# Ledger of designs, part 278: VH-VL binders against q9nrl2r1430to1533

Target 1, 104 residues: q9nrl2r1430to1533
Amino acid sequence: GGVHELSAFEQLVVELVRHDDSWPFLKLVSKIQVPDYYDIIKKPIALNIIREKVNKCEYKLASEFIDDIELMFSNCFEYNPRNTSEAKAGTRLQAFFHIQAQKL
Below, E stands for the ipSAE of ESMFold2; O stands for the ipSAE of OpenDDE; V2 stands for 0.75 times the mean of E and O plus 0.25 times the DockQ between their complexes.

## First folded at step 17 (VH-VL)

Design b167 (framework fv_nezutatug)
Fold by ESMFold2-Fast, scan of step 17:
Structure b167 (fold): chain C 104 residues (1-104), chain A 121 residues (1-121), chain B 107 residues (1-107)
Amino acid sequence: as target 1 above (104 residues)
Amino acid sequence: QVQLQESGPGLVKPSQTLSLTCTVSGGSIDYGYTWHWIRQHPGKGLEWIGSIYYSGRTDYNPSLKSLVTISADTSKNQFSLKLSSVTAADTAVYYCARGPYTSDHYYMDVWGQGTTVTVSS
Amino acid sequence: DIQMTQSPSSVSASVGDRVTITCKASQSISSYVAWYQQKPGKAPEPLIYSASYLYSGVPSRFSGSGSGTDFTLTISSLQPEDFATYYCQQAYSFPLTFGQGTKLEIK
C-alpha cells in the first residue's frame, strides 16, 4: 500500500475496536486466565497487534490485513464453542467486518 | 458467483469407505464460511452429516460421528467426506453446501447439484 | 436431537391459492429456523432464514413467521413454479435437523 490504504486499514480497525462485540478481541488471551488457550491456538492474534502492524506499515497488501482479521475470528471459533458469548460476539463482529471490508 | 460441485464414485461396496470431494469455484473455502455435507435417502428428506469451518474445526452428526471424517484442502479449494464401513442404508444423493458462520444461524445458502451414491455388492 | 415435524406431509393447491406449511420443533429454538424449496432432481434452494428473513432473490409472496417451537411458511399467491417440496431446518443446535418435507402438488 498507499496512504489511502493505510488510512482505510486504520479506520476499519478503529471501527472494529469501537464495536460492542470487540471485547473478546481487544488484546491477546491471557495464559493466566485461560491456561489451555495456547495449547490449542498456534497463531494467536488480537486487534491491538493488528493495529500496531497497521501503524508500522507492515501490511503490504489488503489481503494480508484481511488474513490477519480472519485469523483472529478463526481462532475465536476454534477455541470457543458456538453457544458461548465469545463465539456469538465473534459471529456478529465478523459479519460487521465483512460489510466494512468491501470498501477495501 | 460461488458454485459447488460434488465428485466421487457412484457405486461403493458394503463395508468399504465412501470418499466424496466438493470443489468450490467463484469463491474460496478459506473465507469465513462453514462447509457442510448433507444427504438425502431415496424418496426421503434431508440428513445433515457434518461440517468444517475455515479453521479446520469439524462438527459431525452424532449418529455418524465414529464413521465420518470431513477435511479441507484450501490449496485445491476443496473439502471432502469420508464415510467408513458403508451399508445399503448409506445409499443416497450427497450434497455439499456452504453456510455463513457470521451469525448464530446455520443455514445453507449455496448447494452443489448432488451426486448419487449406491451401496451395493 | 431436536426433532422437526412438518404438516401437512402433502398439499394440493391451485395457482393463486394461499398455502401455509407448518413446522414444529421438539424444543424451543428461538427464531433459528430456515426454509428450503426443492424441485424434483434438483438441490434444495434457500427461501428463508432466521424464521422470517427472505433470502436474496426470493419472491415477496413467500413469508415466514414464528418463534419458539411453532413456525409457518406462507405462499400468498401460488405460482406454477412453486410446486415443489418444502423443508424446514433448525439452526439452534448440532446436529442440524430438517423436517420430513411437505410436497406441494398441483390440484
Scores: ipSAE 0.005, ipTM 0.567, lowest interface PAE 14.2, mean pLDDT 85

Design b168 (framework fv_nezutatug)
Fold by ESMFold2-Fast, scan of step 17:
Structure b168 (fold): chain C 104 residues (1-104), chain A 121 residues (1-121), chain B 107 residues (1-107)
Amino acid sequence: as target 1 above (104 residues)
Amino acid sequence: QVQLQESGPGLVKPSQTLSLTCTVSGGSIDYGYTWHWIRQHPGKGLEWIGSIYYSGRTDYNPSLKSLVTISADTSKNQFSLKLSSVTAADTAVYYCARGPYTSDHYYMDVWGQGTTVTVSS
Amino acid sequence: DIQMTQSPSSVSASVGDRVTITCKASQSISSYVAWYQQKPGKAPEPLIYSASYLYSGVPSRFSGSGSGTDFTLTISSLQPEDFATYYCQQAHSFPLTFGQGTKLEIK
């Protein structure tokens, strides 16, 4: 990973965190608030974990970064019914991500 | 660069209360994390003692039969372990550790260096 | 309590070897396993969380896999600094429990 590659991943994660629809994705889902989440979702992930991996240069390929972001959205849509505020936020944030990921 | 440092007496007499403190630097104990105590008996593996959340909620290992109390002092950026009625079986290295609270799985991403406690008269 | 059993209890290996350590839970813990490395006289250092995700700063030669009850930690090309004791931990339920440890030794 070059300096420009790291800057691009960091900038994109910051833009995702600042987006109005990031609220379901900022941190891992609470087991107390959502007791069955971890019975359904086998590979939990959130933006705070992805940002740490970016800052520590743990992504070797852009595809690995994209895969972790897509896993986050996939988990959202697997757990949350389509008409929930979580799923709607996920749909909008994923569309934003796809536009921004064209820069990678 | 959050760092944790254990402190307390290295020697405790049987039947007394063991008191240990964990001092947190580079971060705050009053939001977003779970704070743990773990011990390791000489030549053995790791044993989880208990945890405290930023809400003040505590969870303890049932094997300690309510001999344990964990508390937090946000103004000092510290959390503490009290283990009452100690015996020679409580001789161990004691660690404090941090884990993510919002995850509600119980991982430990930052550990203190450990402090050795010997229970002997 | 969920019991975590590691295999082998010890393994002898040479620099450059591929090493695999296994951990078995007494009941399903989904992917909620962590792995730690401990060197003599030092605190455990986290390597992996949620079965397969590396903590920041952990070399890419470390990898984890598994779900349910069976988990593995793999070191793809052993380095001199990797000789240590390795522990798995279930993160699913209280009380939190650790495996008994696997000692990775030279020779």
Scores: ipSAE 0.000, ipTM 0.533, lowest interface PAE 16.1, mean pLDDT 84

Design b169 (framework fv_nezutatug)
Fold by ESMFold2-Fast, scan of step 17:
Structure b169 (fold): chain C 104 residues (1-104), chain A 121 residues (1-121), chain B 107 residues (1-107)
Amino acid sequence: as target 1 above (104 residues)
Amino acid sequence: QVQLQESGPGLVKPSQTLSLTCTVSGGSIDYGYTWHWIRQHPGKGLEWIGSIYYSGRTDYNPSLKSLVTISADTSKNQFSLKLSSVTAADTAVYYCARGPYTSDHYYMDVWGQGTTVTVSS
Amino acid sequence: DIQMTQSPSSVSASVGDRVTITCKASQSISSYVAWYQQKPGKAPEPLIYSASYLYSGVPSRFSGSGSGTDFTLTISSLQPEDFATYYCQQANSYPLTFGQGTKLEIK
């Protein structure tokens, strides 16, 4: 970990937030709108939470940051059937993330 | 470098349960990946058995008629295959493999070396 | 289930030859096909994903093309180490299915 890595994390989160396919991931899923979500997904996370953790310097290693981003995608694919707009957006955004993460 | 290694009995008797494990090194079985079992009968092509995602979600080949169970042990960085009520038709080389979980496509980019299983009395 | 059919089942070729192997899906799979190379006694090695993208370390003489139901693997100038069995795999939906294999043999 370090300030160098935290600056890189902020840049990457901003790129993800600005991506056209970020819409399912910007905020936690609403329990009011999707009541069964939290019965199925036991470790909910979203880009706003990850960005807050970056801003508070809570990631010590790049692997911890990557794990939270991957958890976000895995929650999407667990809850949403493959043919949904949410799952398709997640697939495209995850591919974008993997390319951006290679910049290290 | 991520490596996968299959282990289990080379010989299983008919009607018993075949149990195989895949040990993953150089990477975690947590998050972002689906873990697969594939087999190859002598002189034949490849048959996908099933997969597990880190969340515990499993998908199985319907042709195996609910005889298959795949599980994961993240503390040991392993995932396992149990195939019940085996017959001579289950004689094969068994492979484990890694694939990125995506909604649109299911590729397998890293494979184990394979382990030979013979079902005989 | 999506059935994958390869042709030919075997092909004999010489070093330096251009070799083409085809794979047909029983229904449209967009571009979601992978190709593997398997040598005797060894595990399959991934060559290509999403019809045309080479995995890292795969020689540039290998190429893939196609979409929908018809896919092709081409080796532009066959080398001695390329004699192997080749498999296509549809990556579109579960259950995952493979072609029956094409054995590439020395002429």
Scores: ipSAE 0.007, ipTM 0.601, lowest interface PAE 11.0, mean pLDDT 86

Design b17 (framework fv_nezutatug; at its last look DockQ between E and O 0.38; V2 from the best seeds 0.00; counts 0 for: pae E 6.0 > 2)
Fold by OpenDDE, look of step 18:
Structure b17 (fold): chain C 104 residues (1-104), chain A 121 residues (1-121), chain B 107 residues (1-107)
Amino acid sequence: as target 1 above (104 residues)
Amino acid sequence: QVQLQESGPGLVKPSQTLSLTCTVSGGSVDYGYTWHWIRQHPGKGLEWIGSIYYSGRTDYNPSLKSLVTISADTSKNQFSLKLSSVTAADTAVYYCARGPYTSDHYYMDVWGQGTTVTVSS
Amino acid sequence: DIQMTQSPSSVSASVGDRVTITCKASQSISSYVAWYQQKPGKAPEPLIYSASYLYSGVPSRFSGSGSGTDFTLTISSLQPEDFATYYCQQANSFPLTFGQGTKLEIK
């Protein structure tokens, strides 16, 4: 049901945020700190945005929620080379997410 | 739920270009993920052809690279495969698939039904 | 290219049997292996990723293990719907490559 799914989404977002490797994903990238980010990434997203969407019940399907999370990771890997701290954190967090998402 | 569907001519003459399209529903080709083409010769195993990323970047199997072009049309929510100068060896079931966009590893978690392409004069 | 060699190429088994399929990589690929199940006339379906993690909906009788070069897919108690061809895939590096497949047939 919708309520149960919403709760599941909320819980997963909480787990993602609390994860040690969530720091690159907590909020949108700053244009000031990374001037070229938005020239490269056309669909920016972050955990705070996803959390807000969950709170607003914007996700009707688990697939929609998963899509936004995957977009978040894909943006990270598109912009950051694999040897960066951001990419490494993303790799670990994504692996964690993939495990947790199987429970949705 | 995302669904993938291959489409295109089932018969191609030798030396011509094989052209297939994968139509994505329930998701967007420019919304993350990696999109793959895989084929399977009759009675044989699976061969990865190439991939396109939501950014438009592509990777190809070196054995086919010179003959393969993968592209995406976000306006139609499709990505396509072109294989030039086909021979009988290119007769196969062609699958499109989706997988997570990762830093360096790729799995295929959603597949199309596949479309049979026969190369024959 | 990384070669994935499955064994056996075919296996006959009965319902209730424990079945093990092996995949050997030509070089170390860490744990970046997927397993797929393909039934006749159908597209492959994912079973396992990262060597040991089951996709949602996959019965618990399926399990995967291994790291480095040697990987195994195990069906603890074979069910009628499990007769199919199974493929391993390395996800470690390009080009992505599959094992040649293992056809699991009814004895």
Scores: ipSAE 0.751, ipTM 0.920, lowest interface PAE 0.7, mean pLDDT 95
Fold by ESMFold2, look of step 18:
Structure b17 (fold): chain C 104 residues (1-104), chain A 121 residues (1-121), chain B 107 residues (1-107)
Amino acid sequence: as target 1 above (104 residues)
Amino acid sequence: QVQLQESGPGLVKPSQTLSLTCTVSGGSVDYGYTWHWIRQHPGKGLEWIGSIYYSGRTDYNPSLKSLVTISADTSKNQFSLKLSSVTAADTAVYYCARGPYTSDHYYMDVWGQGTTVTVSS
Amino acid sequence: DIQMTQSPSSVSASVGDRVTITCKASQSISSYVAWYQQKPGKAPEPLIYSASYLYSGVPSRFSGSGSGTDFTLTISSLQPEDFATYYCQQANSFPLTFGQGTKLEIK
């Protein structure tokens, strides 16, 4: 909601983007490069979209922002088996997110 | 705090379809979790029946695949089990459970209290 | 399908004892094992995931270890509330499978 919350959301998204393990999450998965992704994942989302939603003040509650971030990780874990580079990066970035979110 | 509650008939006749519903409270069924059905046979251990993802994808125990359907109703915040052509071997306590939204979604971190289903004439 | 075999099937022990329960997988499952506690007439309760990580609120007298095929659950000093049946579960691949249980009884 308020201007202070939106600044905190922006700062958190920036920290996620800067993290070394953000590479699977920066932009939506390409349908051309990964043709079956959208047959499996019905609510796609990525950091660039979340950041745009923060900039446009589209999150009314902090829980809505957190839900989009967690959805991003859940999509990764559903699509990617646990031994893949994508799933391992997701696990590390999610752990980082949980640490940063505690400071809010 | 997320809570799960099973509901459905306690008695089912052989060859009928067993229908159970798990009601989720304190969380959303389409939040990104995986939702499981497990049963416990009398005097025996636990058997995984199947799972449904928040996306609607399902995975079933191969021994039950043609007999089992798991579905979700997001408007009621519920997920359900249907098991067709039941026999006495399907007599068990049935549990619903949640798999966390992390890469650990294969574990059951929240369980319902269980509902006893008896299959007999 | 991955078979999970627990031993012993039952244990008779006294308050204060150290108790070890083992679980053996029919093939390697890395560290993908959970442990559950079930008291009579109650649902299972999660204790441990990924072989060794305790869920929040689980007493520190519980510990888990193992990798590959051999896993253990240890209770370092048995308390009255620990008398229950314990199950391991492999979480490596579908179908998810459970051990047959170990009943821990008062001596």
Scores: ipSAE 0.074, ipTM 0.736, lowest interface PAE 6.0, mean pLDDT 90
Fold by ESMFold2-Fast, scan of step 17:
Structure b17 (fold): chain C 104 residues (1-104), chain A 121 residues (1-121), chain B 107 residues (1-107)
Amino acid sequence: as target 1 above (104 residues)
Amino acid sequence: QVQLQESGPGLVKPSQTLSLTCTVSGGSVDYGYTWHWIRQHPGKGLEWIGSIYYSGRTDYNPSLKSLVTISADTSKNQFSLKLSSVTAADTAVYYCARGPYTSDHYYMDVWGQGTTVTVSS
Amino acid sequence: DIQMTQSPSSVSASVGDRVTITCKASQSISSYVAWYQQKPGKAPEPLIYSASYLYSGVPSRFSGSGSGTDFTLTISSLQPEDFATYYCQQANSFPLTFGQGTKLEIK
């Protein structure tokens, strides 16, 4: 049996979106509100984009899905100092993701 | 599945620069991970050499900082280690590894098979 | 630098035995410990991260526990393929450091 089902990606994205710590990750950072973000972050991504890719069956391997989620967290930690509410939310959500991703 | 493969010379002369490359397949070196170099001296434990983040930022073991450079070539999907002024003490098996990028901790979840480097005249 | 000290340095055991290996950090590292298994001539294979979480594919006979400075790896019923050297690693701060290793040998 296949461990890497499309339904598993859908379930995990929904769980991430519903998590209390998802707020920094729901959609792309506004260039108007945070103008230097895109000077620092060269591969922007967010949960709404990842979910769209899942729905369009764009992930051929579970590793590609995991890579996009990890990129999302890495962007958060690269841009936001560790003591910010964004970085703290990202730390908790990433830990939750790592536990859930073991099922993929 | 992501896989890492070390390559480089098996024999290096003292005072020369050791150059090793890690080729990444099934993943991308410029995605949100931390990429590490670790070595193991004959009959001894593991020593972390340094890391490069997907952003190009590096961290080095302070004991080696003046001697070590880690760089990434995203077009080749590789990252590399240069260790200058080698001595017999640099004889070891060298591993490359990958871990998640986190705010406050550093794990290595994927390892290459290792490449043996002997430093001798 | 955070020093990681493993105990014992070697242990002899028989198939079916319960084996416990400990790891002590010189300062608190929360739960940020990983455990690796290394067989002769092979790369280390990750077993556990964050003290107690098993990596995918790791047999359930392996378990980890601990927090702060004292950590434990347990193999509940030793199998022939488990004879190897085991390393702990602190993941808390740079430079990353490993224990000296515990060699698990056939009795």
Scores: ipSAE 0.531, ipTM 0.866, lowest interface PAE 2.1, mean pLDDT 91
ESMFold2 (binder alone), look of step 18: mean pLDDT 91; pTM 0.941

Design b170 (framework fv_nezutatug)
Fold by ESMFold2-Fast, scan of step 17:
Structure b170 (fold): chain C 104 residues (1-104), chain A 121 residues (1-121), chain B 107 residues (1-107)
Amino acid sequence: as target 1 above (104 residues)
Amino acid sequence: QVQLQESGPGLVKPSQTLSLTCTVSGGSIDYGYTWHWIRQHPGKGLEWIGSIYYSGRTDYNPSLKSLVTISADTSKNQFSLKLSSVTAADTAVYYCARGPYTSDHYYMDVWGQGTTVTVSS
Amino acid sequence: DIQMTQSPSSVSASVGDRVTITCKASQSISSYVAWYQQKPGKAPEPLIYSASYLYSGVPSRFSGSGSGTDFTLTISSLQPEDFATYYCQQANSFPYTFGQGTKLEIK
């Protein structure tokens, strides 16, 4: 992967951030407001961290970028029951991601 | 627990397409994992063929050129390998395997038992 | 492609021995190394990921270390079930590549 892959990652992250269902994923979950989150989720991640990694050229392979996005969704579904607004937003945003990721 | 099982023909003629299927039980291929094909030539080491991600993205070993296609059928909980224009060099044990979605913990944690494929006229 | 070279290609050892297997990458791969154990007629089984983390259920006698280009797998007190072929794998760059294997044999 070169500059074209990094440009594609930035574009995709921007599209995810701007999606209506991105709200649970924009920043790391607050330990103060959700104290048990970090007891359950061992590898926390959020779109702001992924975007920073893209900007710092930390993804050597497209698969590493995709793995981080998929980790974010897996954390959502692990922590949040299916009937929550968070899980529903995650389901819709993940479907959007899968369509967009076909371009990578 | 999740289990993987390869299936397909044990004998393929040169120039034909090898088609293998991996059936996943005890878990869904629709959740955040990567699904891999690896092969092992007689008396030799392991060769990564390619993978399909939860997103539907595929990655292939460039040494196999344009000969490889990996696809997934989530309704059947299966993913498949097609290798076109086979030669005797494609004789190997073929494994399917699951890998985690996490980049810093990448490894293949669940493997099928392997299926032997012989390419002969 | 990144080449993974294991040393030794084979080693003969006795139960209770400390065994060390090394793996060298042709270029830096940070800590993106996994180790597998394979017994004859069986699929490989994971032992270690990210150079030093034990896979769930793997006995504590197995340990991994290293970063960059040089990696080691150590078995601190060899047991009868440990006689197998061991493979390292890099996940830093496509295509993912394996070492040639180290066969651990009974002395």
Scores: ipSAE 0.006, ipTM 0.560, lowest interface PAE 13.9, mean pLDDT 84

Design b18 (framework fv_nezutatug)
Fold by ESMFold2-Fast, scan of step 17:
Structure b18 (fold): chain C 104 residues (1-104), chain A 121 residues (1-121), chain B 107 residues (1-107)
Amino acid sequence: as target 1 above (104 residues)
Amino acid sequence: QVQLQESGPGLVKPSQTLSLTCTVSGGSLDYGYTWHWIRQHPGKGLEWIGSIYYSGRTDYNPSLKSLVTISADTSKNQFSLKLSSVTAADTAVYYCARGPYTSDHYYMDVWGQGTTVTVSS
Amino acid sequence: DIQMTQSPSSVSASVGDRVTITCKASQSISSYVAWYQQKPGKAPEPLIYSASYLYSGVPSRFSGSGSGTDFTLTISSLQPEDFATYYCQQANSFPLTFGQGTKLEIK
């Protein structure tokens, strides 16, 4: 834990936010635009929430941070059929994350 | 390392419901993984029964018709299979397995040891 | 459903032999095939995913290749512990399906 890990989490989440494929993940899915999302997804999360948790020092272990990012991708693949732009963006961003997470 | 262990009755009577449980140790029933049931009839190959995701969403093999239900109890770190109206054809070794959760492919990287189920009167 | 057909159904071989097992999908599955090894009375053990990637701990004598509909598992120099039944699995679409198995037996 500690400040060293927190700085690494901040750098990684910023890189994810700036990635071209981050668009499905920047904010929570809209109930107005996607009414059945919250009937299907029981633990919604997005990069803005993860970033807030990093800034508030809520992650005590690297595994907790990684778990929240993986939850975000799991929600994407659970809700979105494989052939959607959301699922394709999620697949590419998840691969990018796995490479970057090796630094943690 | 994560381990899976099947449990349930080894003998079930025809027309009854087969109930099996898979206990996960060294890991949890969280996101990032799919949890599968597979069976193998005596002397035959492998048949995928179905899977469950962390949210409770399930996918079932259509060849088993509407007879199968998979559920999860995350507080016990277990997921379960119920197969209704069993016949002698349901005699098999039943495996639980874990696979990574991705958008485009479904592999099984950790398997339980299997439990033998015999359907007879 | 995608049908996976393995050939041969059985093969007899000697230690040191090169063994090739094939798997054919009834429709294109890109590279989304896995291979498993099963010994009598034991659970299947994963060998290969995405046609050619070895799981950790799998000996380098195992290799996989193929794309589309035709896939191959090769054991370059057969060892005594390799006598088992081998299964391919398509990972492309539901329901997930396995080949019927290839039994590798000692000559």
Scores: ipSAE 0.006, ipTM 0.586, lowest interface PAE 12.2, mean pLDDT 86

Design b19 (framework fv_nezutatug)
Fold by ESMFold2-Fast, scan of step 17:
Structure b19 (fold): chain C 104 residues (1-104), chain A 121 residues (1-121), chain B 107 residues (1-107)
Amino acid sequence: as target 1 above (104 residues)
Amino acid sequence: QVQLQESGPGLVKPSQTLSLTCTVSGGSIEYGYTWHWIRQHPGKGLEWIGSIYYSGRTDYNPSLKSLVTISADTSKNQFSLKLSSVTAADTAVYYCARGPYTSDHYYMDVWGQGTTVTVSS
Amino acid sequence: DIQMTQSPSSVSASVGDRVTITCKASQSISSYVAWYQQKPGKAPEPLIYSASYLYSGVPSRFSGSGSGTDFTLTISSLQPEDFATYYCQQANSFPLTFGQGTKLEIK
């Protein structure tokens, strides 16, 4: 907890959102466009939800923030077959996140 | 900051099993990561041994001909390497490393400092 | 197995020089190559992933390029702390394989 932790989470989320490979993660997957997604993925999450949780001070520990980001990537790799553009974007963005998360 | 530390015996006799452990601090062994073992023979380059994902999935270098086993103990935040029937050719510095879990890309972003293993009688 | 071959195996250079190291894969690996820097007695440090993406904190003088089978690591203006051995790694398929290394030495 504290102001410094919230600033760090906000900065990291902003960097993730601005990354070229963030497009599969910006918003929740559309149930209308991808109806089987919610049959497979039990805990859907996206960067807009994580950012809202940061802004509302819902993360009290860095581990809680990291867990939500990792859940987002885990969902991507569970749903999307290898060699999809989504899985490839997720791979690159996750690598970027892991380097940035060392600051937390 | 996530840190990895290798531990195990520095001297192993030929034909015995080499057992090494990697202890992870500053982060958990959990989904989203693969955990790797790499070795470096004296004066030579790097050789990938194998990896384990949180789910228990393992991938091994086929050149080791089923001599390698990698396992994880999430309660201790550790993963381990067993290499059976060692010979002098297994003398090397052994590294553990972390990488993101992916379908088709395997990079290593955090490495342990390495532990020297000598195989001799 | 995919064989990774680096050229040169050793190079001598001076501070301020532009240095290029090449890496050739025995078959196409798209852009799935990483570059590492290793100093004597220390573990490898990651520099680049997916051929051209710099890890956070890596100086901008480092750059990577290439696709398919031919890849290049460039240091635009060599600094004293850059003298080390450099390794490429293919990340496309198992087993993961590394180049033999390029030793960058003071001229």
Scores: ipSAE 0.000, ipTM 0.556, lowest interface PAE 14.6, mean pLDDT 85

Design b2 (framework fv_nezutatug)
Fold by ESMFold2-Fast, scan of step 17:
Structure b2 (fold): chain C 104 residues (1-104), chain A 121 residues (1-121), chain B 107 residues (1-107)
Amino acid sequence: as target 1 above (104 residues)
Amino acid sequence: QVQLQESGPGLVKPSQTLSLTCTVSGSSIDYGYTWHWIRQHPGKGLEWIGSIYYSGRTDYNPSLKSLVTISADTSKNQFSLKLSSVTAADTAVYYCARGPYTSDHYYMDVWGQGTTVTVSS
Amino acid sequence: DIQMTQSPSSVSASVGDRVTITCKASQSISSYVAWYQQKPGKAPEPLIYSASYLYSGVPSRFSGSGSGTDFTLTISSLQPEDFATYYCQQANSFPLTFGQGTKLEIK
């Protein structure tokens, strides 16, 4: 169990990180660059945090891993207007994620 | 586990272009890391030159911006620094370094050993 | 650019002493400061990130504190291997900038 699940989650995170549209999601949004972000977004998350949780064996179920990635996309769409480069990148990366997540 | 190694000429003539390469092992340069060049003049402190993100985005120190180019070669797992029109003031030890992906800010958690560059005629 | 002013430029100390080094940013950088140790002929080694968090393997005698513009690095009981030059770095924004360094010397 656990070691094979970690390998699957790690592979999927690596694929997301390498995707052209991952740039808004690699690290937490800076409070200095975007001061109102943390007033609006109550549960901030990014791919680097998700990858750290995978490496520390913090996901007990595949659904918990999927929930964190979906939270990341939900935060993007809540903060960023539909016509922004961030929202467009998020839409494409989320579609890619849904295809890859079928393998989990 | 992760290792960075600088390479390039130890001696460069004034007005020429300095070219250095950083070879990365144990980590892919196309992960969500930032890759940096830093230099240290003899007997002095550290100066950040610039960085390249895995996406190809570059950021340069404004004091060097017109003279510096940083590029990445993902097939060789290397990133490189070019400084044009060098002078004796560019004599320094040059370091490459990695910024970690677990922070929203620009820390440097792995450094190369450094390579000495002397600019003289 | 954010200027990092480090003080003192040098400190002479004895094994067992408590040593404090300070670093001041020209504008607020929240907690986004790192500290490095550099021994002669070697690359800088990271000690602390985000003002107060130690990297793995760094001895507990090292501690960092501060937020905003004023930061300190403290060595609670100096050991022989601690004689080195120490640098602070603001990690907040580009261009990244370092303090000028503090050389810790044997008394």
Scores: ipSAE 0.006, ipTM 0.560, lowest interface PAE 13.7, mean pLDDT 85

